# VHH binders against q9xw16, part 222

Target 1, 132 residues: q9xw16
Amino acid sequence: MSGWNAYIDTMTAAAPSIKRCAIVGAADGSVWARTEADNVFKASEEELKTFVALFNDVTQVPAKGADIEGVHYVVPRTEESLIFGKKENTGFFAVKTKSAVLIAVYEGPNEVAAQVRKAVESMQTYLNNAGY
Key: E = the ipSAE of ESMFold2; O = the ipSAE of OpenDDE; V2 = 0.75 times the mean of E and O plus 0.25 times the DockQ between their complexes.

## First folded at step 19 (VHH)

Design wg4 (framework vhh_gocatamig_d2; at its last look DockQ between E and O 0.92; V2 from the best seeds 0.85)
Fold by OpenDDE, look of step 19:
Structure wg4 (fold): chain B 132 residues (1-132), chain A 120 residues (1-120)
Amino acid sequence: as target 1 above (132 residues)
Amino acid sequence: EVQLVESGGGLVQPGGSLTLSCAASGFTFNTYAMAWYRQAPGKKRELVAGVGSGDDTVYMDSVKGRFTISRDNAKNSVYLQMNSLRAEDTAVYYCAAPKEPPEGYGFDYWGQGTLVTVSS
């Protein structure tokens, strides 16, 4: 794989329930790659800046939830490098690497979330090992 | 062991109201968001409402303005006030909680559920 777009493709291929996906800079939320065309990841720069900052203190996120693409999600719990949220039949997983945040928005029954988490964490591991 | 026990379900006429309660135990209740799900006959289980460890709330669009989720951390309880009930709200309602790290991908623990039937 080469290029950030390839990593988007890898995650979406690994979890078909992913509707939109993005790789952003952990420091500032700048978009490095995202799904496009019919599945454009639509989070604004300002929103992403706020979102990636959640990883500075994940312990507070369950109390306040998280916003992605103008949608508010309840956050069941967090981990040091993992934030996930739910709304209706949708949700997201966000994982932090050394320099990036991977965000995957998915749709489907609750059970599809397992595959989404696996996909983003697999990419997280890969990127971390690659120094990103 | 995580335990979630729902109560408050029953038969109600359209336009009526019910309040569901969930008593939770076996985990650090105050640090986690809680949720109510429902499953109607022949349909998949769906998230109705979620409440953060604070007062943050999320609702299914079809229940906005009618349902209110709340929690009482002192009682390790979560509630769902349901007003203006409709036939389409008929379902088994489940209280839900996340698993402790590192496991889980949402709300992973479920109670046995309480039946809500809205019928004239």
Scores: ipSAE 0.924, ipTM 0.963, lowest interface PAE 0.4, mean pLDDT 96
Fold by ESMFold2, look of step 19:
Structure wg4 (fold): chain B 132 residues (1-132), chain A 120 residues (1-120)
Amino acid sequence: as target 1 above (132 residues)
Amino acid sequence: EVQLVESGGGLVQPGGSLTLSCAASGFTFNTYAMAWYRQAPGKKRELVAGVGSGDDTVYMDSVKGRFTISRDNAKNSVYLQMNSLRAEDTAVYYCAAPKEPPEGYGFDYWGQGTLVTVSS
C-alpha cells in the first residue's frame, strides 16, 4: 500500500535509527505497510497475529516477553497502548491506535530509543486523530 | 525514590565464578522486568541479561550458557550467576529497571555498579 507507505517514510525520517518498521491491523496483524527492499520487515503473518493479541492484556507481557521477526525480547513494562522490548543492542517500540499497531525495530542506546519512541507516538496520535 | 544496589563483584581468575546481587526498592518490583548491563573501560554499556516479571529470560549471545539471571520477588532482588568467566567479561556490572509510566525507553534506572575483574 503506497498510501500507507508514506506513514512508514514519515516515521523512518523522524527516527533514522529505525531499522525496520510496519503498520499492521490491530485485530489480525495484517500488514498495511512495512519497510521494504534492503530493510524488509520480515515478521510472519502468524507471528504478527500473536503479537497484536498481546494488546488484549498488556499486563501479562512483562512476564513472558515478546517475539518479532523471530527475535525474543524482554519487555521491561507496558502501558495500555504501548509495548516495548530489548535484546542486546536492539529493541522495538509498538503502539496501538484505534485500528492499527505501529511497530518499529531499532538499534542503539537509550538516546536512540527516545527518538524512536517519539516518532511512533507522534504517528499514533496522528492516526488516532484521523480515526485510525 | 528508586534504589538499585549491586554487590558481589571482585577479582576472579579465568574460568571462575561469581554471583552478583541487586537489592531493589522504591517501585513496584513484581510487575517489571529487570536487567543486568555491563560496561567495560572504553566501551558502551551493553545489556547482558534480562528477566521478565515472571520466568522469561533473555541473554546476550556471548554469555548464553555461562550466565544465569534470576529474581526473587519476595526479596525484591535480582541475581546474576556468572560461570566460566573470561577476561572479556571484565566490566562494571549494573542492575537496571524501567521507569514508571509514562516515561522511559527500556531499562532507565541504574545502580552504582559492581566491578568484576577477570585476570590471571
Scores: ipSAE 0.741, ipTM 0.895, lowest interface PAE 1.0, mean pLDDT 91
ESMFold2 (binder alone), look of step 19: mean pLDDT 80; pTM 0.798
ESMFold2, look of step 20: ipSAE 0.736; ipTM 0.895
ESMFold2 (binder alone), look of step 20: mean pLDDT 79; pTM 0.793
OpenDDE, look of step 20: ipSAE 0.921; ipTM 0.961

Design wg5 (framework vhh_gocatamig_d2; at its last fold request DockQ between E and O 0.96; V2 from the best seeds 0.87)
Fold by OpenDDE, fold request of step 21:
Structure wg5 (fold): chain B 132 residues (1-132), chain A 120 residues (1-120)
Amino acid sequence: as target 1 above (132 residues)
Amino acid sequence: EVQLVESGGGLVQPGGSLTLSCAASGFTFDTYAMAWYRQAPGKKRELVAGVGTGDDTVYMDSVKGRFTISRDNAKNSVYLQMNSLRAEDTAVYYCAAPKEPPEGYGFDYWGQGTLVTVSS
């Protein structure tokens, strides 16, 4: 297991509602690590390339939504380093670090999203402090 | 303070139509996506439809083709047109908005709700 895989495990374990995670390059969407077990993160390289580019202008994202793993999400709002989306009882959180984008896809009642955001932002802080 | 006020709910027969309205205030309406949720008795609240700040829309599968979400930024309002209503659509419907940065994790504010009852 690579060092990045350990971070995937950490995020996945942080909340029961988190189903799949990925760590990708912020510049090109290249996959550094992803959930590979029972719930494989299945976003394509082309989709991830498009997704990470959303961080170039997050203000436009709520107008268009975002796609992850072939699923289209409405994006309630954004922050400079944060994009999140909702669809039915599912959603995602994506945060940008110095060099990466962390993505967590979750499923459950609306309130579980709070734990998901905390999980990805905790990892964001850790990686930023580590220089990544 | 964020205010979301729903209206338009009521009793309707199966196959009928109903339009819900939501008047929003207390935040920059046109910069946020808006949504409609519903909660049926004994069930969790679920996202029915969402509309972005543009033309982007999202629906739960069970309402696709029957429900239409729209917004009027000039009126700070969001609407839910419900056609071909079914008994299983019976629920309290809530207008929803996100909290402003840095808080929130989705659609975080809710109105008081409006009851939609579909029954013969």
Scores: ipSAE 0.927, ipTM 0.965, lowest interface PAE 0.4, mean pLDDT 96
Fold by ESMFold2, fold request of step 21:
Structure wg5 (fold): chain B 132 residues (1-132), chain A 120 residues (1-120)
Amino acid sequence: as target 1 above (132 residues)
Amino acid sequence: EVQLVESGGGLVQPGGSLTLSCAASGFTFDTYAMAWYRQAPGKKRELVAGVGTGDDTVYMDSVKGRFTISRDNAKNSVYLQMNSLRAEDTAVYYCAAPKEPPEGYGFDYWGQGTLVTVSS
């Protein structure tokens, strides 16, 4: 549906442990692009609106955790534009740009989380430099 | 200077109970979520339970209803109450904490662990 799908492909190629990801609007959680087909990113509009609002005060997030695709994650800590969470052998990284939030959900041992973080933060930097 | 010291492990029979404790130091304990991981022989370390800075909790599915994670911020301590223990709960249990910003990828610090053996 949009040219944003190439950025989805870039992130999933950079970190193969990413199972699903999306680019959503920072103001309202609207989906600009997402993984599709057999590994579609399945978060609801209500869930995404709630999720992106967490970036309004990231310091409150470790107290409450975060929900993505109906899964509740503990959030170990945050940074101004970064929220990440853990549940069993899965996790997510989410970063905020000027206009968007990038969300990547991954599976695998804790050792692969570094590659996922690098992939989403590299895209965050690229989009911020492009004005998004 | 982060230090996590687990205690309370031991040998218990199936169906028994055990309380694990973790004393934490060297970081701002109240600001970070804490977790328990475990590692069974020949398996990778897995997240058992996490507790947020408030009362938020997450559990692996196989321990829900049997294990309870809690924290005491006045004592910089986290606990794991383990009830209805099963043979598959046999593992070394580790207390875990995140690295301070900007580093880290999850729960990145852990202690030496405490052994829990469930055997008849």
Scores: ipSAE 0.755, ipTM 0.901, lowest interface PAE 1.0, mean pLDDT 91
ESMFold2, look of step 19: ipSAE 0.724; ipTM 0.890
ESMFold2 (binder alone), look of step 19: mean pLDDT 80; pTM 0.804
OpenDDE, look of step 19: ipSAE 0.923; ipTM 0.962
ESMFold2, look of step 20: ipSAE 0.726; ipTM 0.891
ESMFold2 (binder alone), look of step 20: mean pLDDT 81; pTM 0.808
OpenDDE, look of step 20: ipSAE 0.926; ipTM 0.964
ESMFold2, fold request of step 21: ipSAE 0.748, 0.736; ipTM 0.900, 0.895
ESMFold2 (binder alone), fold request of step 21: mean pLDDT 80, 80, 81; pTM 0.803, 0.805, 0.810
OpenDDE, fold request of step 21: ipSAE 0.924, 0.921; ipTM 0.963, 0.961

Design wg6 (framework vhh_gocatamig_d2; at its last look DockQ between E and O 0.87; V2 from the best seeds 0.84)
Fold by OpenDDE, look of step 19:
Structure wg6 (fold): chain B 132 residues (1-132), chain A 120 residues (1-120)
Amino acid sequence: as target 1 above (132 residues)
Amino acid sequence: EVQLVESGGGLVQPGGSLTLSCAASGFTFDTYAMAWYRQAPGKKRELVAGVGSGDDTVYMDSVKGRFTISRDNAKNSVYLQMNSLRAEDTAVYYCAAPKETGEGYGFDYWGQGTLVTVSS
């Protein structure tokens, strides 16, 4: 979608530890925008459909984890519109807006996660205010 | 107050085994995933293994097949069975839990750690 790539750029600029990220439809997991080139976000449509459905009941996610790009993550805890996961020195943050799910996959020590969450949640707030 | 208390560390020879235990208190244990981290001298703390609230597991690639994380919700405990230990596994091992608050970004609570030394 036109303009959505700019939001990808905004998130990646705000958190350099983000390696890949995507904006997908909350209803069906359709990709609206994603990182490309050397950092292509590679989650399949089927996987994303399953992933966005996790937001229907986030309370169950810590019990079974989450998969992104064929990688399985342990999910420490969840919030109503927030799912985050960890694996080795990598992790992800996923936030739900009115109509989208923002996913950011990052790499680095634990400390970098704070900046990633901030970047994704800032975008979440912006998009929500914009009606998305 | 959240408290995580590790035990079971020690000195072992290469190829040996250890079982680490963590007793957790001060939060709703059975609703959260738990993890083991380790930190070797001069290196960053790294996630070794995680276990979801429902026995889902994640491992560092270098420990797959050798380490097993498990939990006992009745005892508010998490364990790390370490087999076929290598010198590179030498580190302080930390039990980890997430914060219940909205400011958490992973596993935010840590125990005091238990030292595992693998040496001949």
Scores: ipSAE 0.914, ipTM 0.955, lowest interface PAE 0.4, mean pLDDT 95
Fold by ESMFold2, look of step 19:
Structure wg6 (fold): chain B 132 residues (1-132), chain A 120 residues (1-120)
Amino acid sequence: as target 1 above (132 residues)
Amino acid sequence: EVQLVESGGGLVQPGGSLTLSCAASGFTFDTYAMAWYRQAPGKKRELVAGVGSGDDTVYMDSVKGRFTISRDNAKNSVYLQMNSLRAEDTAVYYCAAPKETGEGYGFDYWGQGTLVTVSS
């Protein structure tokens, strides 16, 4: 758990359009690290438990959408370890590693979304290679 | 080739109603969410409403309760029922779909659009 905040800093530095993000346990949604202070990632324990369970069958997610921080997002499509959603001018990318789910919430168009996706997928690869 | 063809736009007075339609082809329609976007002159394109591959819906706050998005998978079509129209709803409305292949970022395809003008 020690040093998990450094990974938050790495992702937000790589894609400054990320407004909030978190690293949570894949099994139970427990928060390992998150953005803090005026940009606190504000998802409840119950919401995160429900959210990470979506990765048990990503093919079901476009039918029902996803909730993060009390906001409901439409999910256009999914990939095996990736869920992304849209609501008005905001969106999220979430990727699953062996042990964790990385969640990044951003504002902006598809051009900004590409930077966010690259940042979270780079961290996904790093953590998977490190055994997490 | 993905094709999205919008129709149903027009001139309407404040408080009026319109129904927009989108005919979709060239991809596996019933597995993906679909959306309506709009863009007023000098403004950025904004997501108005989305409909999941099932019954799930999302609306921008200013249209919630006035607009209803729906889909008909048998006809590969998406609809936007717009009620209680206001001047600020004036825009070109676009039907949108995700990319079926390659890196996706949200809704990556748009049609040519249909103009909605709300004025007296």
Scores: ipSAE 0.734, ipTM 0.891, lowest interface PAE 1.0, mean pLDDT 91
ESMFold2 (binder alone), look of step 19: mean pLDDT 78; pTM 0.785

Design wg7 (framework vhh_gocatamig_d2; at its last look DockQ between E and O 0.94; V2 from the best seeds 0.85)
Fold by OpenDDE, look of step 19:
Structure wg7 (fold): chain B 132 residues (1-132), chain A 120 residues (1-120)
Amino acid sequence: as target 1 above (132 residues)
Amino acid sequence: EVQLVESGGGLVQPGGSLTLSCAASGFTFDTYAMAWYRQAPGKKRELVAGVGTGDDTVYMDSVKGRFTISRDNAKNSVYLQMNSLRAEDTAVYYCAAPKETGEGYGFDYWGQGTLVTVSS
C-alpha cells in the first residue's frame, strides 16, 4: 500500500534500536509495509494471522507468550491495544490501531525499549487520528 | 510498594548447581510474567530467563538446557535452577517484574540482586 512505507521509516528513525518492523492488517495479518533490505521483517502470513488475533484477548497472552519471525518471546503484561515481549537482549512492541497492528522488533540493553514503545505509540496515535 | 527479594547466590565450582529464589510482594503476582536478569562486571544487564503466567518460558541461548525458571504463585515466588554452571555465568542475578501500569517497557522492577560466583 502506498504511503505505508513512510510510516515504517518514521518509526525506525524515531527509535534506532528498532531492527525490523511491520504494519499489518488487524483483521488478517496481511502485510501493508515492512522493513526490507538488510532488515527484512520475516514473519510469515500464517504467523502474523495468529499474532494479530492475540489482540482479541490480550489477557491470555502473558500465559503463552508470543511468536514473531519464528522467535518466541515472554510477554510481561499486556494492555488493550499493546503487547510487548522480551527475549535476551531483544524484544518487540506491538500496538493495535483501528485497522492495523504495528510491530517493532528491537535489540539492545533494556533501556532502549522505552524509546521503541514511544515510537510505536506515537505512530499508533497518528494513524488512529487519520482513521486507520 | 513492589518488593523483590532474591536469595540463593553464592560461590560454586564449575559444573556445580545453585537454586535462586525470589520472593515478590506489592503487586498482583499471578497476573504477570516474571524474569531473572544478570549483570556481569563491565557488561549490560541481560535477560536470562522469563516465565509467563502459565508454563511459558524463555531462555538465553547460552543457558538453555542448564537453567530452569519456575514459579509458585501460592508463595509469590520465582525460582532459577542453575545446573552445569560455568565461569561465564558469574554475575549478580536480579529478579524482575513488570510495572502494572504506565509506560513500562518490559521488566521494570528489580530486586537488590544476589551474587553468583562460579570459580575453581
Scores: ipSAE 0.913, ipTM 0.955, lowest interface PAE 0.4, mean pLDDT 95
Fold by ESMFold2, look of step 19:
Formats: C-alpha cells, structure tokens, sequence
Structure wg7 (fold): chain B 132 residues (1-132), chain A 120 residues (1-120)
C-alpha cells in the first residue's frame, strides 16, 4: 500500500494539471491511495462505491452523469474502461484496471485534458500488465 | 462531416432574455452529451452548461438558476434559454459535441458561435 502512493506521485508528475487523484478498489471503491495534504482527494466512501459501479454499464453513464468530491459532472461519452466528465473549468478522467479504478481530477481549459488522459491511461496499462 | 450551427444571439438589455439554438448533423446525436461554451474577449472558453443523453444537466455556478439547457433528439438540436442576463454574460456562445471516433477529451467539436451582447 506504501507503493501505491508512488503511483499517485507518478500520475501527478506526468500531468501537472491534475489537482487531485486516487486509486480505489474496483469492487467497492475502497481507497488504496490518494493525494493528501494541500490537495486531499475528498470523495466519500459512499460516493466512491457509487462511482466505481458506473463501470458495470458504461453505456448508461452519459444519461446520468457522475459525482466525484460532491461535484456533478456531465459525461460526454464513455469507453469500455474509461469514464470522463466536465463541469465548468474542471474535469476528471477515470480508468478501470483489473482490480482498481484510477481517478484524476484536473482544473484548466480543454487543452490540458489530453495530458491528463495520457497520464491515467499510461498507469492503467502499467497496472494491468502488473496484474492489477 | 460534423456540423454545429448556432443561432439566436443578439443585443439585449440587462435583465433580458435570449434563446440560443444549435442544429447538429454528421454524427449520432442521441448517444452523446452536448454542451454550450462561451468565450468573452480576452478570456478562455468556458463550459456554461451541459446536457446528458437523457435529462441530466450541469451548469457553471454563475448561470445556475438563470440559464436552462435542453435538447430535442428528434430535431438533433440543443438549446440554451438565457434569462436575467447580465453584462458579464456578454460573449460568443458555442455549441459543442464530443468526438464520435478516435481519442476524445471532452467536448471536441465547436460551431462558429453566436454573439450575445448584454448592454444598456
């Protein structure tokens, strides 16, 4: 679990526009690691349980949107293991691995979204290859 | 070819109302969320409101309660009803859609925009 904090650091270093992120269990939303201190990822356990369940049928997510850290996001579209959302000047990308969901919340214009997606998908690939 | 055509902009007094319309074509409209963005002079483009494939909506905080986004899937259209307009709402308003194919990052297509000017 101490090694999971290193993955948080890797994602935030790869995409400086990430303000908060977490690695949570895909089955129950339990927090394996998250940003702390001045950038605490503060989603509740109930919110995370609801959020990871969205991956059970990603095709329904654009109809209902998604909630993270008490913020409701519109979800433009999804992919089988990817949900992303927008609210005002903020957004998120979330990807599912074998065992986990990686969530990154960013602030800034659309131009930064590409680097955030790249950061989380690179980690998704890494964890899947490692058996997670 | 994806095409988004905005209309309904104009000059309006503070406290007035406008309805913006967007006609969309060239993609499977009813499977994607749609949005309105705006850009004021010297500012970055910002998301004003979004509507999901159903009736889910999000709004930028400063317009909540004054603006209403809606869609009509039979007409491939999205609307923005703007009430109680303020000077700070002056901007070019853009209809936006996600990219149907390839890698997407949010709302990746924009129309040419329609100008809204709120001034006495």
Amino acid sequence: as target 1 above (132 residues)
Amino acid sequence: EVQLVESGGGLVQPGGSLTLSCAASGFTFDTYAMAWYRQAPGKKRELVAGVGTGDDTVYMDSVKGRFTISRDNAKNSVYLQMNSLRAEDTAVYYCAAPKETGEGYGFDYWGQGTLVTVSS
Scores: ipSAE 0.734, ipTM 0.889, lowest interface PAE 1.0, mean pLDDT 91
ESMFold2 (binder alone), look of step 19: mean pLDDT 78; pTM 0.781

Design wg8 (framework vhh_gocatamig_d2; at its last look DockQ between E and O 0.89; V2 from the best seeds 0.00; counts 0 for: unsure alone 63.2 < 65)
Fold by ESMFold2, look of step 19:
Structure wg8 (fold): chain B 132 residues (1-132), chain A 119 residues (1-119)
Amino acid sequence: as target 1 above (132 residues)
Amino acid sequence: EVQLVESGGGLVQPGGSLTLSCAASGFTFDTYAMAWYRQAPGKKRELVAGVGSGDDTVYMDSVKGRFTISRDNAKNSVYLQMNSLRAEDTAVYYCAAPHESEGYGFDYWGQGTLVTVSS
C-alpha cells in the first residue's frame, strides 16, 4: 500500500458514510490515491483539472456549481479552502491543502455530512502540518 | 435572525400546477445558493431543487422537466413552479438556505407549506 492510500483508508474509517474519495494534486488534479474496486472514484482527468481550479477563486463557485464524477452539484457556499455541494440525496466535501485537494462523496442526511466534513478537515490539517 | 417564509401551498388535482414562494431575510441572500426540499409523511426530507447564486440549477430526477426553481435577488425571494403535478409530489415543501459560516449543506429551513395532490 502506498503512503497516500493509507490516507484514503483513514478518511473512510473515520466516516464510513463516504461512498468514494480521492486525494488529487492541487495544481493539476492528478490522482495520488482514490477508493478502488467496487467503490471506484470515477472522475475523469479533465473533470479533476477543472474541479481543482475552482479553488483559485472559491467566491465564484456558488454561482455556477461544481461537477464531479459526471454529477452536477449546487454549491450552497464556500470557505477559503472548502467547497461542498448537494445533489438530490448525495453530496461532496472538498478541501485544499498546500499541495492537494481531498474529495469525499457521500450519501445521507446532515448528521452523515457532518462526519464527512470532520474526516476531510482533520486530514487537511494533518497534511498541512506535514508540509503538504 | 435568518427567516425563511414559504407560501403558495394548497390542494391541487393531478396534472395541475402550483407556484411556491419563499421570502428570505436576515442574511446576505445574493451570495448563497438556495433550495427547496420536501418531506412526505413517513419519508426522509429530500432535495427537490437548488438554485446557485447565479443562473445555476439542480433538480432531483423525478421533477426535472416539470418543476422550475428561480430566484429574484431584488426581492430576496425564491420560487418553485410546479407543473404536471402527481400524487407522489404530495409533501410539505421547505425553503432552505446555508449557514453563513458553518454547516454541511442547506442548514436553515422555513416552517414549510403543504402541497396536496389528489383526485
Scores: ipSAE 0.719, ipTM 0.888, lowest interface PAE 1.1, mean pLDDT 90
Fold by OpenDDE, look of step 19:
Structure wg8 (fold): chain B 132 residues (1-132), chain A 119 residues (1-119)
Amino acid sequence: as target 1 above (132 residues)
Amino acid sequence: EVQLVESGGGLVQPGGSLTLSCAASGFTFDTYAMAWYRQAPGKKRELVAGVGSGDDTVYMDSVKGRFTISRDNAKNSVYLQMNSLRAEDTAVYYCAAPHESEGYGFDYWGQGTLVTVSS
């Protein structure tokens, strides 16, 4: 297990509603770590390349939505380093660090979203402070 | 102040149709996605349909092919056309908008409009 896998474990432990999670390179969408086994994160390389590129201009994302793991999400709004989406009782939070994008896909009622966001943003802060 | 006002709900028979409307104000409407939620008795509020600021759409699986979400930015309005209504569609339907300061999803809600599907 790489050091990045530990960060996956940290996020999933902090927010039990997270079903799948990944840490990918901000430049190219390469997977550094992801949930595996029964909760394998399944986004393709091409999809992740497209996804991380959304952070180049987040203002356009609400108009087009976002795709993760072949699932299309509506994106209510965005922030400079934050993209989040919704579909039925699922959603995702994606945050950008200096060199990475953290993606967490969650399932549950609206109330669980706050905890998921907190988990990924906490990791975002940690990684930024660490230079990543 | 953000305001969302739903209308169009009512009593319909199974197989019937309704069109819900939502008038939005108090925020930059055309920059945000909008959504319709519903809450049936004893159940959690659930996302029925969402529409992006550029007409991107997302639907709950159970309503695909029956419901259509749309928006009119000139009127600051979002709509939900509901066809082939079923008893299980009975719920209070809420227009939803994202909170401008919080990013959890759709966090602003209207007062809701009741849709009852019954023979």
Scores: ipSAE 0.906, ipTM 0.951, lowest interface PAE 0.5, mean pLDDT 95
ESMFold2 (binder alone), look of step 19: mean pLDDT 78; pTM 0.790

Design wg9 (framework vhh_gocatamig_d2; at its last look DockQ between E and O 0.90; V2 from the best seeds 0.81)
Fold by OpenDDE, look of step 19:
Structure wg9 (fold): chain B 132 residues (1-132), chain A 119 residues (1-119)
Amino acid sequence: as target 1 above (132 residues)
Amino acid sequence: EVQLVESGGGLVQPGGSLTLSCAASGFTFDTYAMAWYRQAPGKKRELVAGVGSGDDTVYMDSVKGRFTISRDNAKNSVYLQMNSLRAEDTAVYYCAAPRPDEGYGFDYWGQGTLVTVSS
């Protein structure tokens, strides 16, 4: 799925605070694309399987938090297709499309979160419109 | 209207302890995670600790083992027990809550309570 790498590049370009990101299958957490090189997205297969399953009932996520790349995040709240978490000056945004979950891990002050969310949700919209 | 009211701050010597309290109102408290932030002079506001609606916890590395965040849903309150305080812990501490329908994290803030650690 080499074409999915372009979407990774698009998200990271749109939000420089994104340190790592991935596009995974919504059904099983399989990695379709991810950041590489110095910013390798490191979540395990088992972890991603568990993570994408959170979207089956997002209402429970604030009670338990979420794990990405072995890091535990507190989840302030959720939306139907959106899970976001915080830890120190880091966080993540994860959005669900028809067939994928987009995950972006970011670092910076609170103000950078807006741009990260926008980047991920823009990609979400694009992929949904494309049937993915 | 969402309201967060902090208390418990003050002056303490290094190695001392303080307990911060936050009384929350104006939203369904037990469905959201809560957090404590702090802001030292000249620095950005930073997440110190978070607690999920089910007592899940997250801490800043520099406070692990020293600080404990907890909540009492019956009292709509969140607490921060701070032990072994250091000079670098000096800051205004803010209770934080998420916005129900928008936002990017913990977007509601209290007025803050000052914690000063000095000999």
Scores: ipSAE 0.905, ipTM 0.951, lowest interface PAE 0.4, mean pLDDT 96
Fold by ESMFold2, look of step 19:
Structure wg9 (fold): chain B 132 residues (1-132), chain A 119 residues (1-119)
Amino acid sequence: as target 1 above (132 residues)
Amino acid sequence: EVQLVESGGGLVQPGGSLTLSCAASGFTFDTYAMAWYRQAPGKKRELVAGVGSGDDTVYMDSVKGRFTISRDNAKNSVYLQMNSLRAEDTAVYYCAAPRPDEGYGFDYWGQGTLVTVSS
């Protein structure tokens, strides 16, 4: 498949420390593409609908945290189109485009987190420029 | 200038308790989550506990039920109550905050306070 799965492949190639990732619809959390096989992104439909709704008011997210794949993360801070979270030795970055939310889950130190953020923000810019 | 100053570390016997404190300054404290990390000799730094800008909390699994993170926004302070301490809790404990305008997580760190759990 050369559709949305190609974007998953691009992000995981750009930041190999991404353990799982997905592209989901910004309105409803529907899964457009995700990592599969041994690295299945396993968030439920209900969890994803709740997660993407956090972007309706990102200023409230540091007070509540965020859940992905049944894991609760502390959210240090947010930006208008960016939510990121930490739990023990894992974390996530999520960015919003015009139509989608890109979610990447990783493990590792700050250098890994920087690579993951760069990968998702590069794709965010690309999809926004393409009208998505 | 962001400053994070930890205190409250010391020597304690197994089963004992300590309260760590962190005084924060130089940023808008009440809008950000705060965290405690620790690093034992020869080990990687690990996130022990986080507290959201409200009352939301996250703990590493090995400290759940023994440690409690809290914050006092009026005093720009975050605390870690450590109960039922074990030898494996021996580490330097660091208070951590996000950068206000960029970063990748908890990017500001204090100098740390040493906790030693030993008979």
Scores: ipSAE 0.665, ipTM 0.869, lowest interface PAE 1.3, mean pLDDT 90
ESMFold2 (binder alone), look of step 19: mean pLDDT 79; pTM 0.780

